# Ledger of designs, part 12: VH-VL binders against Ras and Rab interactor 2 (RIN2)

Target 1, 92 residues: Ras and Rab interactor 2 (RIN2), of Homo sapiens (Human) (q8wyp3r787to878)
Amino acid sequence: FQNYLRVAFQEVNSGCTGKTLLVRPYITTEDVCQICAEKFKVGDPEEYSLFLFVDETWQQLAEDTYPQKIKAELHSRPQPHIFHFVYKRIKN

## First folded at step 6 (VH-VL)

Design s27 (framework fv_romlusevimab)
Fold by ESMFold2-Fast, scan of step 6:
Structure s27 (fold): chain C 92 residues (1-92), chain A 119 residues (1-119), chain B 108 residues (1-108)
Amino acid sequence: as target 1 above (92 residues)
Amino acid sequence: QVQLVQSGSELKKPGASVKVSCKASGYTFTDYAMNWVRQAPGQGLEWMGWINTYTGNPTYAQGFTGRFVFSLDTSVSTASLQISSLKAEDTAVYYCARDFWYGSYFDYWGQGTTVTVSS
Amino acid sequence: SYVLTQPPSVSVAPGKTARITCGGNNIGRKSVHWYQQKPGQAPVLVIYYDSDRPSGIPERFSGSNSGNTATLTISGVEAGDEADYYCQVWDSSSDHVVFGGGTKLTVL
């Protein structure tokens, strides 16, 4: 079973870019953030976190959460959710 | 073995409608998103949008809203593209292509359906 | 609107190395996928996630992606590699798939 997670990278001055990560089902938000720091060439990874953008609302994901489980839960709901995982600065 | 088999070529007059079908086999239909890609004669690949096979919800690229409708019949593992009010500019080869959700990369493609619109 | 730029054509002699570029603003921060299309045929995935090869694609196909340029490299080019090559990304800001304009590889 192949699993992937799409993550957008948002910079204050540069706009958005994105990557698709091939990940294990139980990969943690902490693991995803480490991969994002490497893939997006971030020099100050401690200033960034993974956020969920859903229904026009931002939610910072705790390090011990599982993005693939969150994704599956959103997909299982009765109506489609428009959501994105976004790697961005904690403070603007 | 994974296969995407599309319906046969169509020759239509301006103002008519056409429906292109894409039948999937060899995998669980709802585990993969279905994308539609167009290629006009002598031109490059143009992404039209995708449909979420689990929810049935379509997303259209700019330029493909209104006359273009993506639909599913999950009971027969088939995705369909309907084009209404056909114009000469719609003449192209239309491809279905699967991805593992969200339009990442397209690992399997249908063989293509040629739609020709001429008076 | 994100744009990918490819050279329209690249010519290479048999047995030599062809390099096809795909230019995009900060493309090194995106995942780039490459497709081969022969006349009258559907595209075939040859590289995904910048540098990974699908089963059945020979090792002479490789990819790289850094800064503003992704590159598809085909070493030991064979006549059968003659085709159009397209790069592709997902643009997160628009939630759109973007294809490059394509590069015609001529082997002769």
Scores: ipSAE 0.007, ipTM 0.611, lowest interface PAE 11.5, mean pLDDT 84

Design s28 (framework fv_romlusevimab)
Fold by ESMFold2-Fast, scan of step 6:
Parts: sequence; structure tokens; C-alpha cells
Structure s28 (fold): chain C 92 residues (1-92), chain A 118 residues (1-118), chain B 108 residues (1-108)
Amino acid sequence: as target 1 above (92 residues)
Amino acid sequence: QVQLVQSGSELKKPGASVKVSCKASGYTFTDYAMNWVRQAPGQGLEWMGWINTYTGNPTYAQGFTGRFVFSLDTSVSTASLQISSLKAEDTAVYYCARSFYYGSFDYWGQGTTVTVSS
Amino acid sequence: SYVLTQPPSVSVAPGKTARITCGGNNIGRKSVHWYQQKPGQAPVLVIYYDSDRPSGIPERFSGSNSGNTATLTISGVEAGDEADYYCQVWDSSSDHVVFGGGTKLTVL
């Protein structure tokens, strides 16, 4: 069966929107970025990446990482963390 | 079917407060930002700002930063607009509108008429 | 402040083509969206991202955007197309949504 991944789209000119993606458990960050580029109609996908925002910090996810695995790990922690995935420009 | 249903019309005195609600259905509420747009009688559309439905973070347009408050109740998929210290100039139809690609709005509530008079 | 300029009114005969313009400085570098509003009703998105149509919008509606002018084109105009039409952009420099003043389309 498949899991869902919520991704926010952050763009300077359009504000912030979000989508829930139907994804397989071992979908890569590269695959998620391809889906986001299509769903958010990004004309320059090479300038965008997937970022993980958790608490007061954020990081760019490497293309070969697994967002669903990252999500599962964060959800399993004893103390819950506020986190979300953001598809946005690398240079901001 | 995606639907945004707003609360009914309000008639208020100057100085009162009003709360307009917008209940979403037919989609995952937190996947799309919600916007507020005002239209004074016989006038055009004026954007008031938006709220990120996942984080709850509001952004207000210039001129709407004091008396206007955007809020959410995600448990019932509802966004709300509160206007305090009402003035006659606040008389308008207030719309909620769902964010779509590049700052567009794909679905709109039916509008809530707020009339401020004696 | 960024400003979008629309003609206040456009008249067209049934079956002909209506063109509603939206003027803005370098608007061709922005994404333009178009809304139809009938009396007493909420606006309806008819074109987004310059030229894309939402599901349910007839192919008669099309858009273009280049230079300083965006255009909403309605071919084979029907009586039911009579409405106010608004163009809209997101102005990144001011972090503001900007609407044009609206154009009343009359079908006679």
C-alpha cells in the first residue's frame, strides 16, 4: 500500500501552498522533486529542491534520500517535533 | 466536489466586531493556503492577505495589519476573518478563496456581506 | 505600487470574438490569472498561469501574456459570457496580489 507525503510549495511571487502526494515508501527526493515540478508547474525545475523544516532549523535534502523514511523517523520520536517538507528555490 | 461555504450576512454598528467564517470541504484543508478578498459596493476586488493552513501563519496586505485577524480551526476545516473596531468603510462583500498555482485562486466562497451602519 | 489597467467595458455581438486586455509594466514576466464575475456571484477562475484553463472552462476561453499586455480572448461569445472580468498577478516586489479594475463584457 502507499503513504501520503505533504509538501508545501514556497515561491516568492505566489506565497505558500501545499499538496498531499500519493507516494511509495521508497520514493526518492529526486522523484518527489519531479512530481512537484509537474504539479506546481515549475518552468525551471533545476533551480528547486526539497527542504526539510524541523523546529527552528532547515536543510536541503540530498536527491538520493527517502522523504517517507525521514517522515516515519520524525513521527516515531518520543518527543514530537513540528516539521514539514518544502519545495522551494535553492537560492533564496 | 470542492466547496467553500461562508457564514451569513452581518449588520453591525460602528465600533463592533465581526467574525466571518469559511468552511472548506471536498479536499484536504491543509494542502492549500486560504486567501481573503474584499469587494466594496460597486467596486473591484481587493486582496487582504492569506493564511498558510498547514502552519497557521498569516500574511496581511498593506492596510489590513491592525484590525484584521486571520485564524484557523483545522479540526473543522474552517478559516475565519475577524474585523475589530468596525468602520463604515469596512462595508463590503468578503470572500475566502483557495490558493492555486502562482498566486491564483481556483475556488471561492459565496461571499459574506458585512454592512456597517446605524 | 504595481498597477494593472483594464478597459472599463467591451461590447461584442454573439458568436464573435471578445478581447479583454490587461496592461502592466513588464507584465509578460509575471503570471496572469483571469476571473469571471456575474452579478451577485463569487468570481470564477477562467484562466490561470497566463493561458491554462481550469477543468470545466470551455475551450473558447484562452489567454496570452507578453511584453506589457496580457489578453483574455473569448471566441464564439455566448450570452452567458456577459460578466465582469478581472485580471490578477502576484507582484513579488511588493509581496502583494494585484487585481485589475475589471472590464464589463456586454453581449448584444
Scores: ipSAE 0.000, ipTM 0.596, lowest interface PAE 15.3, mean pLDDT 84

Design s29 (framework fv_romlusevimab)
Fold by ESMFold2-Fast, scan of step 6:
Structure s29 (fold): chain C 92 residues (1-92), chain A 118 residues (1-118), chain B 108 residues (1-108)
Amino acid sequence: as target 1 above (92 residues)
Amino acid sequence: QVQLVQSGSELKKPGASVKVSCKASGYTFTDYAMNWVRQAPGQGLEWMGWINTYTGNPTYAQGFTGRFVFSLDTSVSTASLQISSLKAEDTAVYYCARKYWYGAMDYWGQGTTVTVSS
Amino acid sequence: SYVLTQPPSVSVAPGKTARITCGGNNIGRKSVHWYQQKPGQAPVLVIYYDSDRPSGIPERFSGSNSGNTATLTISGVEAGDEADYYCQVWDSSSDHVVFGGGTKLTVL
C-alpha cells in the first residue's frame, strides 16, 4: 500500500506551507528532496535539505536515509513523539 | 530565552500617528517573520499581516493597507508598526508575534495599548 | 475569505474534560493552532499543527482535526485553565492567517 509523508516547506521568513506526498515505502531522502524542489518551485535546490524536527531539535537527514522508515520508527516508540519533516535551507 | 519586548502604551488624538516597536532577543532575528495582531477592547484577535525580516517585504491583511506600515531595524533586532491618521477605531492592544511553521505564532510580545481619544 | 467558527462560551466543572470546537470548511486539510489568553495577558500557544504541544504545555491539553471540525480537549480541567481560547489556521494559497472568534472557558 502507498504511504503518505507530510513535509513542511520552510523558506527564510516565507509562510511555512506543507504538502502531503504520496510516496513509496523505501523512498530516499534524496528522492524526497527532488520532489520537494519541484513541488515548492525551488530555484536553488542545492541549498536545501530535508530535516527532522523532534523535541525542539533539528537533524539533517542524510541523502541515503528513508523518511518513511524513520517515521515508522518514531511512531513505534512507546511514548508519543511529536515530529516534523521540514524541507529548508541548509545554512541559516 | 526567546523574548519579544514591545514599547509602552500610547495615548493619541485622532489624526496623529503612532509607532509601536517590538524588540526580539534570544534567536536570529532574520530567520523568522514577524506577525502583527490587533485586539480591540472586548474583541477577539485580528491578524493585521506579517513582515519578512530577511527581505523586509510586508504582507498586509485586507483592511490594513494604506495607514499601516510594517518596518524593520535589523541592526537592533526590532520590528515596528506605524499607524498614520489615527481614528477612534484604532484603539486596541497591538501584539507582535513570531511566525512559526504553518503560520503558528510561537512567541508573543506583551502587547502595546494604543488609545485614540479626543 | 475563509471563516473559523467557535462557540462563544463553554462551561466545565473542575476535574472534568472541556472540548472546544473550531469549525471550518475542510479544516482537516489545514493545520490548526490553539491559543490561550488570560485577562490582561498576551496569548500563549498551547497546541500547534493540530495536535503538537509546545514545550511546557501540560499533557492535559490535546488537539484533533478532521473533516470540518478541529477540537481542543482539556482533560482534568483546573481553575487556572479559565481563559479565552482561539483557534487559528494559515491559508497557504493567500499566505493569510485566520483566527476563530474565540471561546470563553468558564470553570465552575
Scores: ipSAE 0.006, ipTM 0.632, lowest interface PAE 11.8, mean pLDDT 86

Design s30 (framework fv_romlusevimab)
Fold by ESMFold2-Fast, scan of step 6:
Structure s30 (fold): chain C 92 residues (1-92), chain A 123 residues (1-123), chain B 108 residues (1-108)
Amino acid sequence: as target 1 above (92 residues)
Amino acid sequence: QVQLVQSGSELKKPGASVKVSCKASGYTFTDYAMNWVRQAPGQGLEWMGWINTYTGNPTYAQGFTGRFVFSLDTSVSTASLQISSLKAEDTAVYYCARSKFYYGSGSYPFDYWGQGTTVTVSS
Amino acid sequence: SYVLTQPPSVSVAPGKTARITCGGNNIGRKSVHWYQQKPGQAPVLVIYYDSDRPSGIPERFSGSNSGNTATLTISGVEAGDEADYYCQVWDSSSDHVVFGGGTKLTVL
């Protein structure tokens, strides 16, 4: 019932740190962002969002999506895709 | 170039069945979901559901269960919509439209659309 | 279920700015996409993820989304912008795509 979600925390002028979050299967992107803001100690959480980087593309995830469902779908594909979740500023 | 080409218009009697096809080209068929959207004369866009082109698993919107069936023929990169027991209210233009899905479901735009297939049910 | 509300019509003079709204409960939490549909044609994506523009779409088209209202803004409106405009979101609670009812933009 517990699942793990690896999230990179990216700042514009500093390197990425990463954390593995213990989350429920139906956790929303909004909930993940809240956890990230607390864990990363973000003072302006409204300026951040969760992004999905897959292969050479990236995309901002809407607040009402489910990151664990996204992860499961990516793992179900025939070819392994290189992907990771990144918590970063919306506007850089 | 990416193209979605749909089958031609159909004129059917109530109670008949119709199959609308949507042939994709210019991309890897199984990397994108195929959505079906209906538009009755003078009305707005209505999402009918989508089919996962990799697994073949369909998801139907409320109101489109039972008489409506989504299917695939991956060997020719074609998605199909079959409507059984046709009724006058099925008269509409039916569109196929692709969206990304391989890295999750949800918030993806429909970036390419078929030209639409007019289905008319009369008499 | 989740419902998106659009005004049925908006009229604007050539060269002025048109604003088409899309109302939904907490729609600011969702990603909104906008489509333009001209008579007899398939819809065309004009704005995605609230404010991003596909290649080939003029800079006159812009979008915003906050609170309970998303807005498609078309500045310097041209006669060729006459069309029906639809907003779209994903409703994760039902795993369903939802379209607004559409807005007919008339340029007079």
Scores: ipSAE 0.007, ipTM 0.667, lowest interface PAE 9.8, mean pLDDT 86

Design s31 (framework fv_romlusevimab)
Fold by ESMFold2-Fast, scan of step 6:
Structure s31 (fold): chain C 92 residues (1-92), chain A 123 residues (1-123), chain B 108 residues (1-108)
Amino acid sequence: as target 1 above (92 residues)
Amino acid sequence: QVQLVQSGSELKKPGASVKVSCKASGYTFTDYAMNWVRQAPGQGLEWMGWINTYTGNPTYAQGFTGRFVFSLDTSVSTASLQISSLKAEDTAVYYCARSDKYFYGSGSYFDYWGQGTTVTVSS
Amino acid sequence: SYVLTQPPSVSVAPGKTARITCGGNNIGRKSVHWYQQKPGQAPVLVIYYDSDRPSGIPERFSGSNSGNTATLTISGVEAGDEADYYCQVWDSSSDHVVFGGGTKLTVL
């Protein structure tokens, strides 16, 4: 179906810029990070990772996880949860 | 203060059933997943699975389907593990452990643990 | 199934640095969590997300994770650090939590 993933990019000393990625259902976090590095023109991709921001908590996603599975689980909750996938520096 | 308090030790005969409870306090019960971890005498930690405290849906690790049932009583913030048709190899300390409710991947770590319940199965 | 390999035991003199390794195929692509377990007690989280410390865990405890090896480092080791230490990851292929076999740390 609608295989898209919204990802925000957190830049040093600036606000977030978001992009909507058309992705396969079993795309890995590693694959998403590679796409983000290309889309956001990141020169040091090894310093970045994909994070989940939910309930005002930051959680780093391991490279072998599946963001679409995580998105589906969050959407299956009985009450709406506001969450964001954010591509940002691991240390900042 | 966050606390997970488990029921007392059990001595059972093969073929019997046992129910281990884990009472949570100091936080909103439905905001965290509850996990079960087993440790046989002299052995390491073995993850049995988890239960979503908000939906009540359990997920069992391979080898823990059928005889093992995870359940909740949300009104008293309690998670329970029931083991049916007990076998000698079920002898172990059973721990409940709290993890984040939102994703199971890299965020599946256990920040608070119950004190453990010893289940001994002997003839 | 994914396997985490830990040395069964590590010995260290008081005040020295202990290093406990956790080996796994491309483990540097996973997030590693570490637990301390003393005899007769429940495990205690000492490191999460490779290198973060929970409140109450001394700065002597640190972690790293790269390539095929994650490491728990305990500097200025004290007698009270004697325990079994377990590393843990999530294996997305099985949707399963995986623990290492544990390392017994002995302080001379």
Scores: ipSAE 0.007, ipTM 0.611, lowest interface PAE 11.9, mean pLDDT 84

Design s32 (framework fv_romlusevimab)
Fold by ESMFold2-Fast, scan of step 6:
Structure s32 (fold): chain C 92 residues (1-92), chain A 124 residues (1-124), chain B 108 residues (1-108)
Amino acid sequence: as target 1 above (92 residues)
Amino acid sequence: QVQLVQSGSELKKPGASVKVSCKASGYTFTDYAMNWVRQAPGQGLEWMGWINTYTGNPTYAQGFTGRFVFSLDTSVSTASLQISSLKAEDTAVYYCARSKTYFYGSGSYYFDYWGQGTTVTVSS
Amino acid sequence: SYVLTQPPSVSVAPGKTARITCGGNNIGRKSVHWYQQKPGQAPVLVIYYDSDRPSGIPERFSGSNSGNTATLTISGVEAGDEADYYCQVWDSSSDHVVFGGGTKLTVL
């Protein structure tokens, strides 16, 4: 089964854009980062990672985590949290 | 007001077990991970691991697998640390500390509130 | 294993500026958090994500992080600032919290 994952792309010089990715339920953060590097045409992918922005806080997602499971669990909370997945530089 | 209140000091013999509790109040318990941090006499801070308060899943740092068990009682907003087969080297102050929980992401980037600490002394 | 290096002690006169360093390989690529611990008390978060201050922490506390060194800066030092200070990062390679060894700040 395939689902969609919305990922924002944050660049200091070009602003913020986004893409909706067609992904498998158990796709890893490492796989998502690879897809983002290709789709956003990033030349230095080692300097980027996938972040979760929720409740005004940033959290870098570890490579072996599953973004679709994170999304599902956040949606399942009784009081929903507003959250975004953001592909951005580790520092800046 | 956010508070983490820990159980009182313990004096134990080698080979015994101890259970340290940490009762949370003033926030939604399951929105934050609970971490355990050890400080041996005259030493620095050492991270032991964390427990996801929403899922109940613990993660242990290297060196704290086996004799150390993290557990929860969500009905009373309490996290607990159990140490089995106590050794003299377990003598330390044990702190609970909260960090933001994001399920499969790291929940332990920084610790905004800490318990007062529980002194565990192991001597024969 | 990732290691954070802090000087064991720093001395400063009242009203002057104290600088406490935290050394680590490419630490500027990590987020650094700082804790203050007074004798017999639990640690208190004073800086998070390199330079952000929690509510209630005075503006004289500031932080920076670049290259191989993070720095906690305390301006206009007061006697009440005497404490041990610890830096902390998350090491993604081990998924492990790493604390520095701590720096004792003495206000003379």
Scores: ipSAE 0.007, ipTM 0.637, lowest interface PAE 9.1, mean pLDDT 85

Design s33 (framework fv_romlusevimab)
Fold by ESMFold2-Fast, scan of step 6:
Structure s33 (fold): chain C 92 residues (1-92), chain A 124 residues (1-124), chain B 108 residues (1-108)
Amino acid sequence: as target 1 above (92 residues)
Amino acid sequence: QVQLVQSGSELKKPGASVKVSCKASGYTFTDYAMNWVRQAPGQGLEWMGWINTYTGNPTYAQGFTGRFVFSLDTSVSTASLQISSLKAEDTAVYYCARGPKYYFGSGSYAFDIWGQGTTVTVSS
Amino acid sequence: SYVLTQPPSVSVAPGKTARITCGGNNIGRKSVHWYQQKPGQAPVLVIYYDSDRPSGIPERFSGSNSGNTATLTISGVEAGDEADYYCQVWDSSSDHVVFGGGTKLTVL
């Protein structure tokens, strides 16, 4: 596991901003969302979630998943995949 | 071409077993979860569960434990559904459906590719 | 168990706009996917994550999701849009995929 997680913040009007979070290996998606709400200064955190974009597809991560474990599993695959974690509105 | 091809229709008597297969092509089999969906005659879609094609771990919806078994043969990119002790109420079209890519308990299932369906009829 | 409610049928004239609703408690906090199923065929994904369209799906199809109601909107309806439409979510509390009961869209 690495001790960092790169998360992009997607908002309506500006280009994506990003932050690198120093996190524990078993940090949960819920914990990451809480950190993102604070660092990106989100006033309505209940409207946001953490998403995983892999190649040309994406999915919303459940609160009790482990982003660092997901990252490690994607890195362990024989064929490298392009992936990003994105903190964004559930409805956009 | 990304495709899921299912085995042909089955006519079975109550108490028999049936195995429905779903062969994937055009993509890396282990990158996508495989789901099973049932549709009884004239009824809606009912999710039965999924199998993690990378780990082989199945998850069954309530009501689809015991008699229903999801399995894989990754060497031929095939997922299978076995139903034992068939009952008349098992009469339905069974679909396999792909998605999501790299499911890690993500919780947002969108099924982008579906098999054509396998009709299972249980009649005496 | 989480329940999605759809009207059993919706009728619309050709060229007009059809709206198919999917009701669920706080469904606006979930991601909603929509499927089209024509007689004798497998379902086809037409909208995913509330409002995104898969490649090959006409721009006439759009989606929204807010509060307790998600909506599939089909503008400029064509005879070929006649089908059953199903909404779908994932329920985190049960780790379970939930489908709505389906809506038969009739173009007359």
Scores: ipSAE 0.018, ipTM 0.704, lowest interface PAE 6.4, mean pLDDT 85

Design s35 (from b2 with light chain S31N; framework fv_romlusevimab)
Fold by ESMFold2-Fast, scan of step 6:
Structure s35 (fold): chain C 92 residues (1-92), chain A 122 residues (1-122), chain B 108 residues (1-108)
Amino acid sequence: as target 1 above (92 residues)
Amino acid sequence: QVQLVQSGSELKKPGASVKVSCKASGYTFTDYAMNWVRQAPGQGLEWMGWINTYTGNPTYAQGFTGRFVFSLDTSVSTASLQISSLKAEDTAVYYCARSKFYYGSGSYFDYWGQGTTVTVSS
Amino acid sequence: SYVLTQPPSVSVAPGKTARITCGGNNIGRKNVHWYQQKPGQAPVLVIYYDSDRPSGIPERFSGSNSGNTATLTISGVEAGDEADYYCQVWDSSSDHVVFGGGTKLTVL
């Protein structure tokens, strides 16, 4: 039902941007990274990946995972969890 | 200090049932999934499945349905594995191991119980 | 059903570098975790998310993952490193955890 995915773009500099993507339920992390590279105008997409920030912990999402499924699991808990999907450089 | 403490070894006859427990301490029990891993004598690690400690929902790997039941008692931070209709092939060390539910391409197991040896003999 | 392939055994002299491989179709697209298991003991996490080390694991342990092969590298091998080592991934298509068959590291 909810085909939206909010993704923040973390630049090395002070720029803080985010976009809400309209995506299919079984979109892969690899697919989301391709969309982010285009929408955030990244010239070196091979240096970036999608990360999940939750409970003050950063985790790189593997290319074959499903961000919408991860989002659904986080939302399935009755206790609120503040989390963010962040498209950023793999190194620093 | 995080600890997972499992119940003691069991010696059972074929056809009997066994219940292995895993008591967690040092963290919020419902913030982590509890996984069960089997290791037959001289063999490698085999994932049996996990239980969501917050919802109580179990997920079983193929081959571990029917005779195997994962359960919880959240009031004492304990997860349990019950095996019914025991067979000689169930002889193994059974480990509990915690993981996060939802971080990335599958969580790792950062803490393990010491293991419970279940021996099924005639 | 996803399968991880490890060599059954690897031998290394003390002070040298041991390399334990974990083969899987496009494993470089997955996150690989590694466990050390000594006889009679529970497994211990030594590498997570391809190359990260848990607190308390020495810098001699490192990992890499690309293409069809993930590798656990142990430099300056010590007698205490003798153990079975297992790689592990989560297979998104089956929603299952998969372990490799394990590699026995012998320090001679």
Scores: ipSAE 0.040, ipTM 0.743, lowest interface PAE 6.1, mean pLDDT 86

Design s41 (from b2 with heavy chain D31E, light chain G28R R29S; framework fv_romlusevimab)
Fold by ESMFold2-Fast, scan of step 6:
Structure s41 (fold): chain C 92 residues (1-92), chain A 122 residues (1-122), chain B 108 residues (1-108)
Amino acid sequence: as target 1 above (92 residues)
Amino acid sequence: QVQLVQSGSELKKPGASVKVSCKASGYTFTEYAMNWVRQAPGQGLEWMGWINTYTGNPTYAQGFTGRFVFSLDTSVSTASLQISSLKAEDTAVYYCARSKFYYGSGSYFDYWGQGTTVTVSS
Amino acid sequence: SYVLTQPPSVSVAPGKTARITCGGNNIRSKSVHWYQQKPGQAPVLVIYYDSDRPSGIPERFSGSNSGNTATLTISGVEAGDEADYYCQVWDSSSDHVVFGGGTKLTVL
């Protein structure tokens, strides 16, 4: 069983790119970060993490969380919110 | 090494105020929410609410408005809980606990303080 | 006001399997987290997202969540597993964290 996850890549003072990743439903944030490092060609993957941007707030996702479960929960909220998964530097 | 260290036990009279502190170390304080959980003697865990450590905005659970105030001192990575006009029913152990910012199914507590016992007795 | 229901106590013989239930309306639609609390100590996260284990938690701890019941299963129970166990969810309707009432596990 597989599904897709849209992830934006954000660099300081530069354009943004995005990719749609083919992922399993129980893929971890750590696994997503490894895929992103490879696909966005970052040379210093330890400086990056996967973030959730929702309600004008940045949330760094812990390595052992499940982005597809987070996505499902956000879609199930009574008051819908626009949200994005963003792979970016931990420190600006 | 992530640690949450709380202030020592308090013995207060009804009508007094108490302030319980929770000092965080081993991580960036403003990247995680701080939650407060109460446990009365012999009873279960009761979520009181959380404070956004980046914005300072508190959210209180039903039943914990008015007399209960969450605050921060970001310069020393400390969150505090103040209870005013203490009543006997406030006697409990109060825990601070860390979570990702409150947005859904990921609201679980990976690190807890050791707890602060507040006893309200005449 | 969403409610999680746990049995107040469960007794089990050493080496046997303990099952602690957490009942909630349509709980399968929520992610359930579990905490262990020993007397005089702070709670410790033992299961998160229904069935995942934090680093350092033995494999004999497992979780499931289906229908209206989530279950914490402890196989090969040891005396050191004696504790209170709490389930916890996030309630989307109120945007609040909800704890179950707790289950005291006694190893006979």
Scores: ipSAE 0.006, ipTM 0.596, lowest interface PAE 11.7, mean pLDDT 84

